# Miniprotein binders against q9h3h3: the designs that were tried, part 104

Target 1, 235 residues: q9h3h3
Amino acid sequence: EDGFTAEHLAAEAMAADMDPWLVFDARTTPATELDAWLAKYPPSQVTRYGDPGSPNSEPVGWIAVYGQGYSPNSGDVQGLQAAWEALQTSGRPITPGTLRQLAITHHVLSGKWLMHLAPGFKLDHAWAGIARAVVEGQLQVAKVSPRAKEGGRQVICVYTDDFTDRLGVLEADSAIRAAGIKCLLTYKPDVYTYLGIYRANRWHLCPTLYESRFQLGGSARGSRVLDRANNVELT
Below, E stands for the ipSAE of ESMFold2; O stands for the ipSAE of OpenDDE; V2 stands for 0.75 times the mean of E and O plus 0.25 times the DockQ between their complexes.

## First folded at step 7 (miniprotein)

Design RA1 (at its last look DockQ between E and O 0.77; V2 from the best seeds 0.56)
Fold by OpenDDE base, look of step 8:
Structure RA1 (fold): chain B 235 residues (1-235), chain A 85 residues (1-85)
Amino acid sequence: as target 1 above (235 residues)
Amino acid sequence: DREELIRRFMELVRELLELLYRAREALKRGDLETAERLIREALEKLEEAARIAEELGDPKLLLIVRWLVKLAELLLEEVERLKRE
């Protein structure tokens, strides 16, 4: 990926948050309707801007599934941004610890496991597995990007409530693996997105806190999870 | 009204993303003139988007503008680099 691709994808992802979402909410919709909903809106066919012949006629930012225990809490994003600007102006060193403290102080603690898949059956199958895990209560919330006009990989995001809760992050990884997902996973805190911490940032911060690789036959979790900041295996 | 401003903003963002994508593609094929033209057009639209975002005071919209500005600047720097070569 060229250096421009990262910024473009970041801008696109943020813009997508503002467009309408296709949502299955397990809190209000019976679980028995999930299969019909998945069949109606397969991620590989839902288009970002409602292309002719797509299941959607209007722009769709994300396709999402909300679990029974899902409670949206974005924290104090405005306060976080103000504190971040003040910190940059101060010239104080910025570390992963600094970002963690900012996140805690402003209650911006959400994070997500990310997987990138090519459009097609494998993506739709992976999404179906994740959606079921959410509806069954193994995961809280997940979303998938619609098909872009330019093509390329689609992203599935599986959220956790607290990126500082290592156990919760690992449990989500286990649930994703149990859903049959075998691809590489990366974990990113939302605070990093809100603060514009991306690849090749001036602070040399890695925007990915964890990496999960599928492992055959060995661990009860079916994956090896690496702490990228400390270069330590957690599993 | 607020809803109309948000709608206009999102229209601009869509146009901007398209312009910047086309600019990237122009760079890949070595068409520096087209790339520069598209980036300049994007920068003009970014001014309007920025005004709307500021008027709304929405941190998400402001962040979108920031990313688009950064992307446009990076692309412009690349054009300038390639023109000197």
Scores: ipSAE 0.438, ipTM 0.800, lowest interface PAE 1.2, mean pLDDT 90
Fold by ESMFold2-Fast, scan of step 7:
Structure RA1 (fold): chain B 235 residues (1-235), chain A 85 residues (1-85)
Amino acid sequence: as target 1 above (235 residues)
Amino acid sequence: DREELIRRFMELVRELLELLYRAREALKRGDLETAERLIREALEKLEEAARIAEELGDPKLLLIVRWLVKLAELLLEEVERLKRE
């Protein structure tokens, strides 16, 4: 690992969070308006930095759908980052356990199921399915990245409130599968995103906690979920 | 105008991320001259971004500047490493 890739991904993620978002907020908008909104802002056509030919002329960091019960709680991210710098300076080992402890101490508990899809009809169809599940109450909140200038896969993030609540994480996986999603899913706590834990990181930590694979005809829940940290199959 | 400064800041962040990425790719190819030129351009823009973040005093802007500084430092360390080969 070179360290640069992890830090660059972290900086890009921060920039996306800071740029404007396109939001369908089910707390204030009737569910009947969702289909028109999805047609207006298909993620395969929304551009990261705006384009006269796209649905947006200005930068868009994320396209998001908030469920009726969504109550944002990002925790103490500033305190988390200060504690992270102190941890790195202290010489104390950096492990999944120490990161979990930092997250709990600073109430940075949210996490997300990730799916990566190429721009096009399948991405837009998958996003529409997820968005409907959010508006109908089967999922709490989700977002999808806009199309990058350089192309490449886009990511759909489906959030849960508490990455330490295994049952809640598994319930979200089931709801995603019920929405018709069949691709590989991985689960990442937001603390890892804030601290720059990506595939290439200097601490050689696995960047995700769970992995979900679709299994037609075998699993009662429609998927097999592996706990990557403990190497244990949960389903 | 606060909104104009934030817009300028985000434009600088976008350019910085691209310049630093291209510099890293140049270093991977062993093209030190291109990498050093791109890093110099990035450092100039980073100074402007830091100035805006300090003027506005926004914790989020100050934080992303710290990450961009770290990226530049990693590239400068790699330049020094390659020069000692």
Scores: ipSAE 0.508, ipTM 0.837, lowest interface PAE 1.7, mean pLDDT 86
Fold by ESMFold2, look of step 8:
Structure RA1 (fold): chain B 235 residues (1-235), chain A 85 residues (1-85)
Amino acid sequence: as target 1 above (235 residues)
Amino acid sequence: DREELIRRFMELVRELLELLYRAREALKRGDLETAERLIREALEKLEEAARIAEELGDPKLLLIVRWLVKLAELLLEEVERLKRE
């Protein structure tokens, strides 16, 4: 809940991206092996640095599942970062629209739904549901953080290819809810991640584009989704 | 050797994150001497991490370095603020 904590968590996530990942890749592994893999590597037990007694003996940055249709496409991240530096010196105002245009221009369009859960059965069950949805083709790619030494909440990230494709983002939300997820979801375009724009940034930008809250009854989607940029409900 | 440089970089990042966390904890308890020592050690490791990131030319590594510098600067600003009190 303070600015240093948010920035430190962001730096830890960047570092985790570069460490080894535990990956179930449906493109090369039969779906029938998923349940055994999930049982071997529950995210509440996989440790960041391979603690004694954990299923991993080596550092793990992320635990991930790639769907059969997963096609990595990060876009022109290097050009994005260069244009960002130039924009900051240009004197132009920096707004959510500015970031959207940079992302479009450089084809850095991916984004992710995020959920935060404490270690334990609820986290492992939620991850298993998401992983099955990915392998079955309802979602394309997801990852979950390993357990940190000091504990605390872990994050599941469910990716979409194009944050400007609102229908695609909402379809992913629906698939997440169909997998039995009831917690708060927030959606963050990857452009914010690649530019290092996190909560408490100097431009007062909100990196969260959408919020999704589970809704019992009354909605075909099973959730209420708020557009944070325009402060309007989409459902 | 690219793999060896990446391994060294990641070791430095792990150490840096720990040092900066411990410095933050020292500041929370008012131990300015410990916090300043830990921040200075972190800055030395940051210099090595920056050299490796520049040699590899990887934008992701450069971003990590810039972020770690930001963390160290936040802590130094807090140290200076507390010294004036």
Scores: ipSAE 0.533, ipTM 0.856, lowest interface PAE 1.4, mean pLDDT 88
ESMFold2 (binder alone), look of step 8: mean pLDDT 86; pTM 0.815

Design RA10
Fold by ESMFold2-Fast, scan of step 7:
Formats: C-alpha cells, structure tokens, sequence
Structure RA10 (fold): chain B 235 residues (1-235), chain A 85 residues (1-85)
C-alpha cells in the first residue's frame, strides 16, 4: 500500500503548484515590507482551500519568498518526462545514478532542503527566519505549505539551483542553521518530485539524497550532513 | 476561454481531491459501498479533466490527471480486495 500514499502525495503536490501562491518577491518589493507580510500570512493560519476565519478566503497552494537574484530555471521537464517513460519501458535498472543522468541531460537541476513542522508558533518563527535569510541574500528562494484541512505537519522548502553541486547544497544547510533552525532536514532533487518519487515509491529508492541533523556537541559547524545513498558523513 | 478552461480544470481538481479524500475516510470506517461510489464518481470527473487537459495541451495538467487516475485506481483495487475478505 506504500505506492498508494506516493501517488496521492504526487497529485496533491501538483494541485498545490497549480493553485494561487502568496508571494513576497524581493525583486520588486522593498525588504522593509517583509515583517508586515509575514504577520499578515503566518503559515500556521493560512488555509489550503480558504476559510472565512483565516487570512485567505480563496485556495492557496504555497506561501513563497523570492530573493533579489532569483531566476527560475525548471529545465526541460517535458524532455525529462519523455525520457523517464522510455527508461521505464526499456527494462534498464532505475537507480539514483540513472535519475541523476536524466536530470543532467535535461537540465532539471534544482533541489530543496525540506523541514516538517507542526502548525503553530515554532513553524511561523522558523518560516520568518528562512524568509529573512532569503530577502537578505543568504538563500535564493523558499516556500511553505499552508495548513491542510486534515491537520498534520507543514513543510518548508528551501531551494538550491543545482543538486549536483554538493558545496552549494551544504552552504544552504549552513544558512538554514544560521537562521536558528534545529530540526531534521532532508534534501530532495526536483527531478524526484517531477517523476513522483516520494516515500514508498515502487522502485524502492530513497526519496532524499542528504539528511542534516543539528549537533550540540563537539567543534562541528552545528549540523551533521549524511549522504543517504552512500551512508557517508559529509560533515 | 483558455483562462476559463484552466479555471474549470482547477475546479474539477478540487472536486476530485475532495471526493478522493471522502472515499479514503469511508475506507477507514469500513464503508465500502460509499467508498466505491465516491471513487467511481471521481473517475467520471477525471474523464472530463483529461479532455480539458488535452484541449489545453499542457503536459503538467496531463501529468496531474495521470496521478489522480492512478490514485483512484489504487483506492478502487483496495475496495475490491476488502470486499473479497
């Protein structure tokens, strides 16, 4: 039944991407307006499908902050999907390596650090910290899910432009930690999202490439980053 | 026209997600008759959504319909399995 959950999550994620977004765009909006915007749209109160008692009466798919230098590049998603269908019918093994190669070939390189938090003050505080880091230029772009009708945890996604650039991925982790975030982080390349690779996928792939855990002890940088595919510590 | 088709498509998607959510809740309660009815209603609306996605020519919308169809089929297979117990 694991595949059951993966297909549902893929459908919900795509629906959210297609619904309207609440966006603070630092390319066109003064940074001085951010605090008021964050107060108006706390993610613990913004509802997925609208509610008279919430900040929104209409559906909201995502709440996002774009940095001053943000330039969207999704790559060739159509070519990626065609190649994916061909790969599935070819009988070739479906592995992290073959998916990495498809992503590189079609320039679908973006990825994201994910953090899951329960609705409430800690979520809103974490999102405010991330949003400020984006507007200040330490991160490029981030988004947070609105509150689901069913309840449950919400997700903050912090994007990097190239998941194959390990140094860039690690620098984003450092910026997230510098913003005061101490919860578990996992890193997922967008190619996995486009191809529907979630927890319990039918190819038995780990849906994330890296894991970051906050570390209190030692002289470490504040987090331990693990390469999940190779089970190797990077920090 | 195009904007209106996109609006209609998103309206159908919201209805579909609600039907599938209600179907899953019915399955949790063991109400297999209600679950099957809701899933079949969703499959009917998915046919309409597929036609609109094809008219719009948007691969992202077609992929969303594909995932919703797959999810509805998985729920229906689960209903059929539970009925055989």
Amino acid sequence: as target 1 above (235 residues)
Amino acid sequence: DREELIRRFMELVRELLELLYRAREALKRGDLETAERLIREALEKLEEAARIAEELGDPELLMLVRWLVKYAEILLEKVERLKRE
Scores: ipSAE 0.020, ipTM 0.516, lowest interface PAE 5.5, mean pLDDT 84

Design RA11
Fold by ESMFold2-Fast, scan of step 7:
Structure RA11 (fold): chain B 235 residues (1-235), chain A 85 residues (1-85)
Amino acid sequence: as target 1 above (235 residues)
Amino acid sequence: DREELIRRFMELVRELMELLYRAREALKRGDLETAERLIREALEKLEEAARIAEELGDPELLMLVRWLVKLAEILLEKVERLKRE
């Protein structure tokens, strides 16, 4: 509603990015070590700011798994931000299309499927499934938030390299579902994050492009994916 | 003038977010001196923003200031931690 909660969440996310990450990097670590690593660092027990009673005594911003083929590319974020300021000053309409074009021009193309889960077995089980899919090559990269102070849901982020590649976004959804995930998923391009565009914004932009719901109907383990921007069902 | 105070407050918030973003980028590249300077500048502007929010008596603006203070504190703690490494 207000947008102030979104600003608080953005500030927390920025701080988390800056703290150390616990990373399983499949580019340099054998896949056989994954199960032990997952057992050592279950996200429901890893604390955001460190605790002698938890797996970590020091702060942890994110717990991440990098796939064997993972090649990070953030694009030209500085150029994107400069162009965004110019667009706001220009008087041109600010629409999903113009923002998409800015992202393409500056190669800021990554995006992510998000799932929010309460701390506990279900979160840890979901994360283990996602991590295995990343190490096995079905997904490229993923991260999960550590446990904040008492209360609050944790988030699992599963990244794709190009939010404009609809097929790639849908293939990631399928891989998430194949990993056993049944909760609601939403997809957000990183360009919205870099520009500070959240649910409540002055341009009435929807930063969530896709929504995925598990559907058990006539298609076993199928999911229904909705294009939120155009209100069109894709699957 | 309430409307003018709100405008100044929002301009301060924008400057604060820019300073904190630049501080974050400085931390990413290991430039602790620049990061600390930018965080200190942000803390000074936060004091000004807090006074305006108190004068306006708006609980939502006071809450926003509290979140920005917390972000600045987290970034400053990270500077201090990296200096110990």
Scores: ipSAE 0.012, ipTM 0.307, lowest interface PAE 9.1, mean pLDDT 81

Design RA12
Fold by ESMFold2-Fast, scan of step 7:
Structure RA12 (fold): chain B 235 residues (1-235), chain A 85 residues (1-85)
Amino acid sequence: as target 1 above (235 residues)
Amino acid sequence: DREELIRRFMELVYELFELLKRAREALKRGDLETAERLIREALEKLEEAARIAEELGDPELLMLVRWLVKYAEILLEKVERLKRE
C-alpha cells in the first residue's frame, strides 16, 4: 500500500512515539561511548517490533540522540488536538496560516528536517554523522526510525526548537550538510505531524515548509533552501 | 438541531483526547488494566462520535473519528503485547 491514508500514517506515528526509544543521552553519558552505541544499534538492523536476529528483542519506536543542551518542550499537544477538532467543526478554512496560528497559540513550535534513506550502509553512515553532530553540539536532538516489518525507507529527523525561526532552521540545515549529508531534506513542523498532515491529506496542504538540496558548484559547495509555501529561495 | 449535534460531537472529542491521554499515562507507568479500560471506554465513545459525524454528513468529522479509532486500536495492541512476558 504505497498510499497509506493520512489516518494510518498518523496512527503509526503515535504508536512509534509511545513504544520504547533507544536513546543516547549526552546529558548523562560520556561522548566517548557514542561510537560503541552506534555500532550496537545501527538503524538498518534495529527492527520495529523486535526479532531474534536484531539487536533488539523488544519493540523500538525510535532510536534517538539527545544533545547536552537538549530541553524537551512539546508545548500543549492535547490543547492543540482539541483546538484542531474545533477548527474542523467550525467551518473555517484550513490553511497553513490557520495551522501556524494554532501552533503558536498552543506553543507547539518544534519542527524537524527529514531525510528518507533505504535500509543499509548509507543510512547507518548518515545516522552516525548526525549523531556525532548532536553529541558535539552542532545539533540539538535527532532520531531515526527502526526497520519496518514491511521494509521500505527509514527516516532521520533532526529537530529545531521553533519552525517559525527561519535562522534556526537554516543553521540546522548547515550543520546537517557539514556532517556530510548530501541527500534531499524536507522540513516539517511537528504541528503537522500531530494533526496528521502527510503527503495525501484531504486539505491539499503541502506537508512540508522547507526543502534543502545539496548544491555542488565547481569550486563551492553548499545547499539551496526553498520556502515551499511562498516559493522563495532562502539561500 | 445541527448546532446541538456539533456541540455534542465537540464534547465527545474533548473527552476522547482526555481518555487517550490518561491511557498513555497509564501505559507509561505500566498500569495495563487501567490503560485497557480507558482505551475501551474511548472506543465506545468513538462509536457515538461516528454516529453523530454520519448524521451531520461531514466527511472531515468522520475522518477524525477514523483516525482516533486507529490510534485507540494501536494502543490496545500495545497493551496486549505488554501483557505477554
Scores: ipSAE 0.000, ipTM 0.295, lowest interface PAE 12.0, mean pLDDT 79

Design RA13
Fold by ESMFold2-Fast, scan of step 7:
Structure RA13 (fold): chain B 235 residues (1-235), chain A 85 residues (1-85)
Amino acid sequence: as target 1 above (235 residues)
Amino acid sequence: DREELIRRFMELVRELFELLYRAREALKRGDLETAERLIREALEKLEEAARIAEELGDPKLLMAVRWLVKYAEILLEKVERLKRE
């Protein structure tokens, strides 16, 4: 089996960010319209490059829901990428600490909880739950990938504004679980996405910082969260 | 102007993904001649994409081109390996 390389995945993510998005913006659209919008654009049926048989005839990079309080702050992504070019040319070691420092210097602090689901009812149901939590103010912003031409799993991304704020990251996990989500979650800082850190990357970095597994029967929160780099349980 | 260049760049990127996808499919079925031809065509179009990205002066677009060049090179190395087998 041949999988996609980190370089291919990074290029695809860049293209998706630049193509048009289908957005439900709770800052300007009444919450009462959400259910109709979700019915019109189920992520299992929206195609990446458009298709006469799908809800979209034109390319869609992402399907997104913005919360009422959402204020985009991507930081200085262009400055980050220029610094990354210089770092790679310098031959200096690429480590999680170096990437964290670049992210802080350029204010590229956002990150996201990821869930990967096959196209179908479970994906659409999970996305609807997340979208409602965003519109209700329990989460800030989320997006889901459209269906790829090659098939494969789709990804739901639930954002936090600062990956260095561990408490904020854990609060987002709790809100995702409260929305009824029971699948495996992993947390990835956006700096890793912008710099092309995916599985099988050439620097051998773990592409995610945290992992969350659903747990029943505990007196604690509804999940067990692990720091993947240090192999330490946070909850 | 700039908006038109971005549209042209994105159109070219879409075409590049299609070429590289077809190259991967040719590799899977053992059609090394077709795979190599498609990869080399992609590399020619990547030179064109690099010129547009340089004209736009956007490090984000230049980085996307570099990722696609590396991916095309990885596929070409696989063709070379399979030819030796």
Scores: ipSAE 0.098, ipTM 0.538, lowest interface PAE 4.1, mean pLDDT 84

Design RA14
Fold by ESMFold2-Fast, scan of step 7:
Structure RA14 (fold): chain B 235 residues (1-235), chain A 85 residues (1-85)
Amino acid sequence: as target 1 above (235 residues)
Amino acid sequence: DREELIRRFAELVREAFELLYRAREALKRGDLETAERLIREALEKLEEAARIAEELGDPELLMLVRWLVKMAEILLEKVERLKRE
């Protein structure tokens, strides 16, 4: 049943990408409009499939904030998938290094810090902090899932352009912590999402590259970042 | 018309997702016949969605269909297992 649950979550996330998004686009909208937009669309109240009692009557896949410099680049996902099928049939070992190579070859470089929170004030407050950091230029782009029909935790995704740029990944972590976020964060490259690296048991790969933990007893801005694959402390 | 294909694809995927959810609820109630029927109906919709995704030339849409087909296969295997005691 665990395998079914993981695949259900993956399919649901991909289905959400196809439904309409509620977007605050700082490239075309003045920053002064952000607070009103956040008040209108708190993620704990926006429903996945619409509800007369919620801010939305129609389905919403994601609630997103685009920074001033946001420029989407998905790379060659088609070429990546073809190369992945060839790799699987070749019998060559499937490792983090091999996947990194495929991602670089096909320019599929984006990745994201993930944070999971229960619906409520803490989620809405965390999202508001992230959204302000995006509009102010400390982060590039972020999105948060709407509330599911039967409840459950919601996810905030904070993107970086290049998962191979360790400095950029760490700078994003610092900006998230500066926004007041204290929960566990994990970093996943989009190449893992496209290739279905949700099921660790098949290839025995860790589905995330980095883990960030708030330092207990430390300052609010402090975190420990671990490279999961190499088991190396980065901070 | 590309926009019409995208709308039809989204409709089929949404319907398939709803059918699989209902099939899972039927399985919880021990209604194996209803669960199997709903799973097979979802697979028919996913087959049509796959054709549209190929026409659109979008590998991400094909990947979404693949995930839903895998979910349907897992549920169908569970139905078969339960029928065998």
Scores: ipSAE 0.011, ipTM 0.261, lowest interface PAE 9.5, mean pLDDT 81

Design RA2
Fold by ESMFold2-Fast, scan of step 7:
Structure RA2 (fold): chain B 235 residues (1-235), chain A 85 residues (1-85)
Amino acid sequence: as target 1 above (235 residues)
Amino acid sequence: DREELIRRFMELVRELMELLYRAREALKRGDLETAERLIREALEKLEEAARIAEELGDPKLLLIVRWLVKLAELLLEEVERLKRE
């Protein structure tokens, strides 16, 4: 088992969170300014550390859009981390159910739908659609990674405030599909991010809770959603 | 200056991630000498980053240091394993 990849991804995510963000905040900025902001900061052109010729001269961790009703609530992350350390030293089984219990106890409930796209027009177009959905109130908040120095796919994260609220998670999926997104989506609760649960983690946990696949042929939802933890189809 | 310390910390984090990634790549190809050199450089920068995080008392900076320490530990374990070969 190569735990290095999971730990490396955790460290990179934390570093990105700590670097400056480019934010369109619909709580304080008129919606009419969104198109100009999207044109100024297309995610395929914004570089992680401010390369010459990019729109940014300084490091950018994330490009984000906050909805009009967005109210940040990270829960008790410190208490979560202390409880996680205690759980690991206790020898108790580490399972999706145990992590869910830790998240509920410490009120770390937010989560996100993830989509990975190559840098280019399709990424920028997808991000613009998501950003408009956020500003129009169909989604609460979203962010997209800047272009990495080494290349590779970029990620769009679309947040919901409570991963245990299945209806809210499914509603966000529907809004993403309505924005024209057809790629695979996976849903990751933030508790997994804070605890370093990524691919190739040492506990052999699936790093995502839900999976959404575009449904060709016109279902009412536009997608099929699977609960990966319990292997149960929700739609 | 707090803002300058945070900037220095983030520069160290960037360098640390690159060093640790390169060390892992060296280990994958059996280049123990290069891996050990890169890990040593990383440990020196990690010590500086830890000092800044402790001085500022910022839980998020301390958490980043904890993840970087775990990465270094995993690489040191792999170095020791390969030496036993």
Scores: ipSAE 0.279, ipTM 0.668, lowest interface PAE 3.5, mean pLDDT 85

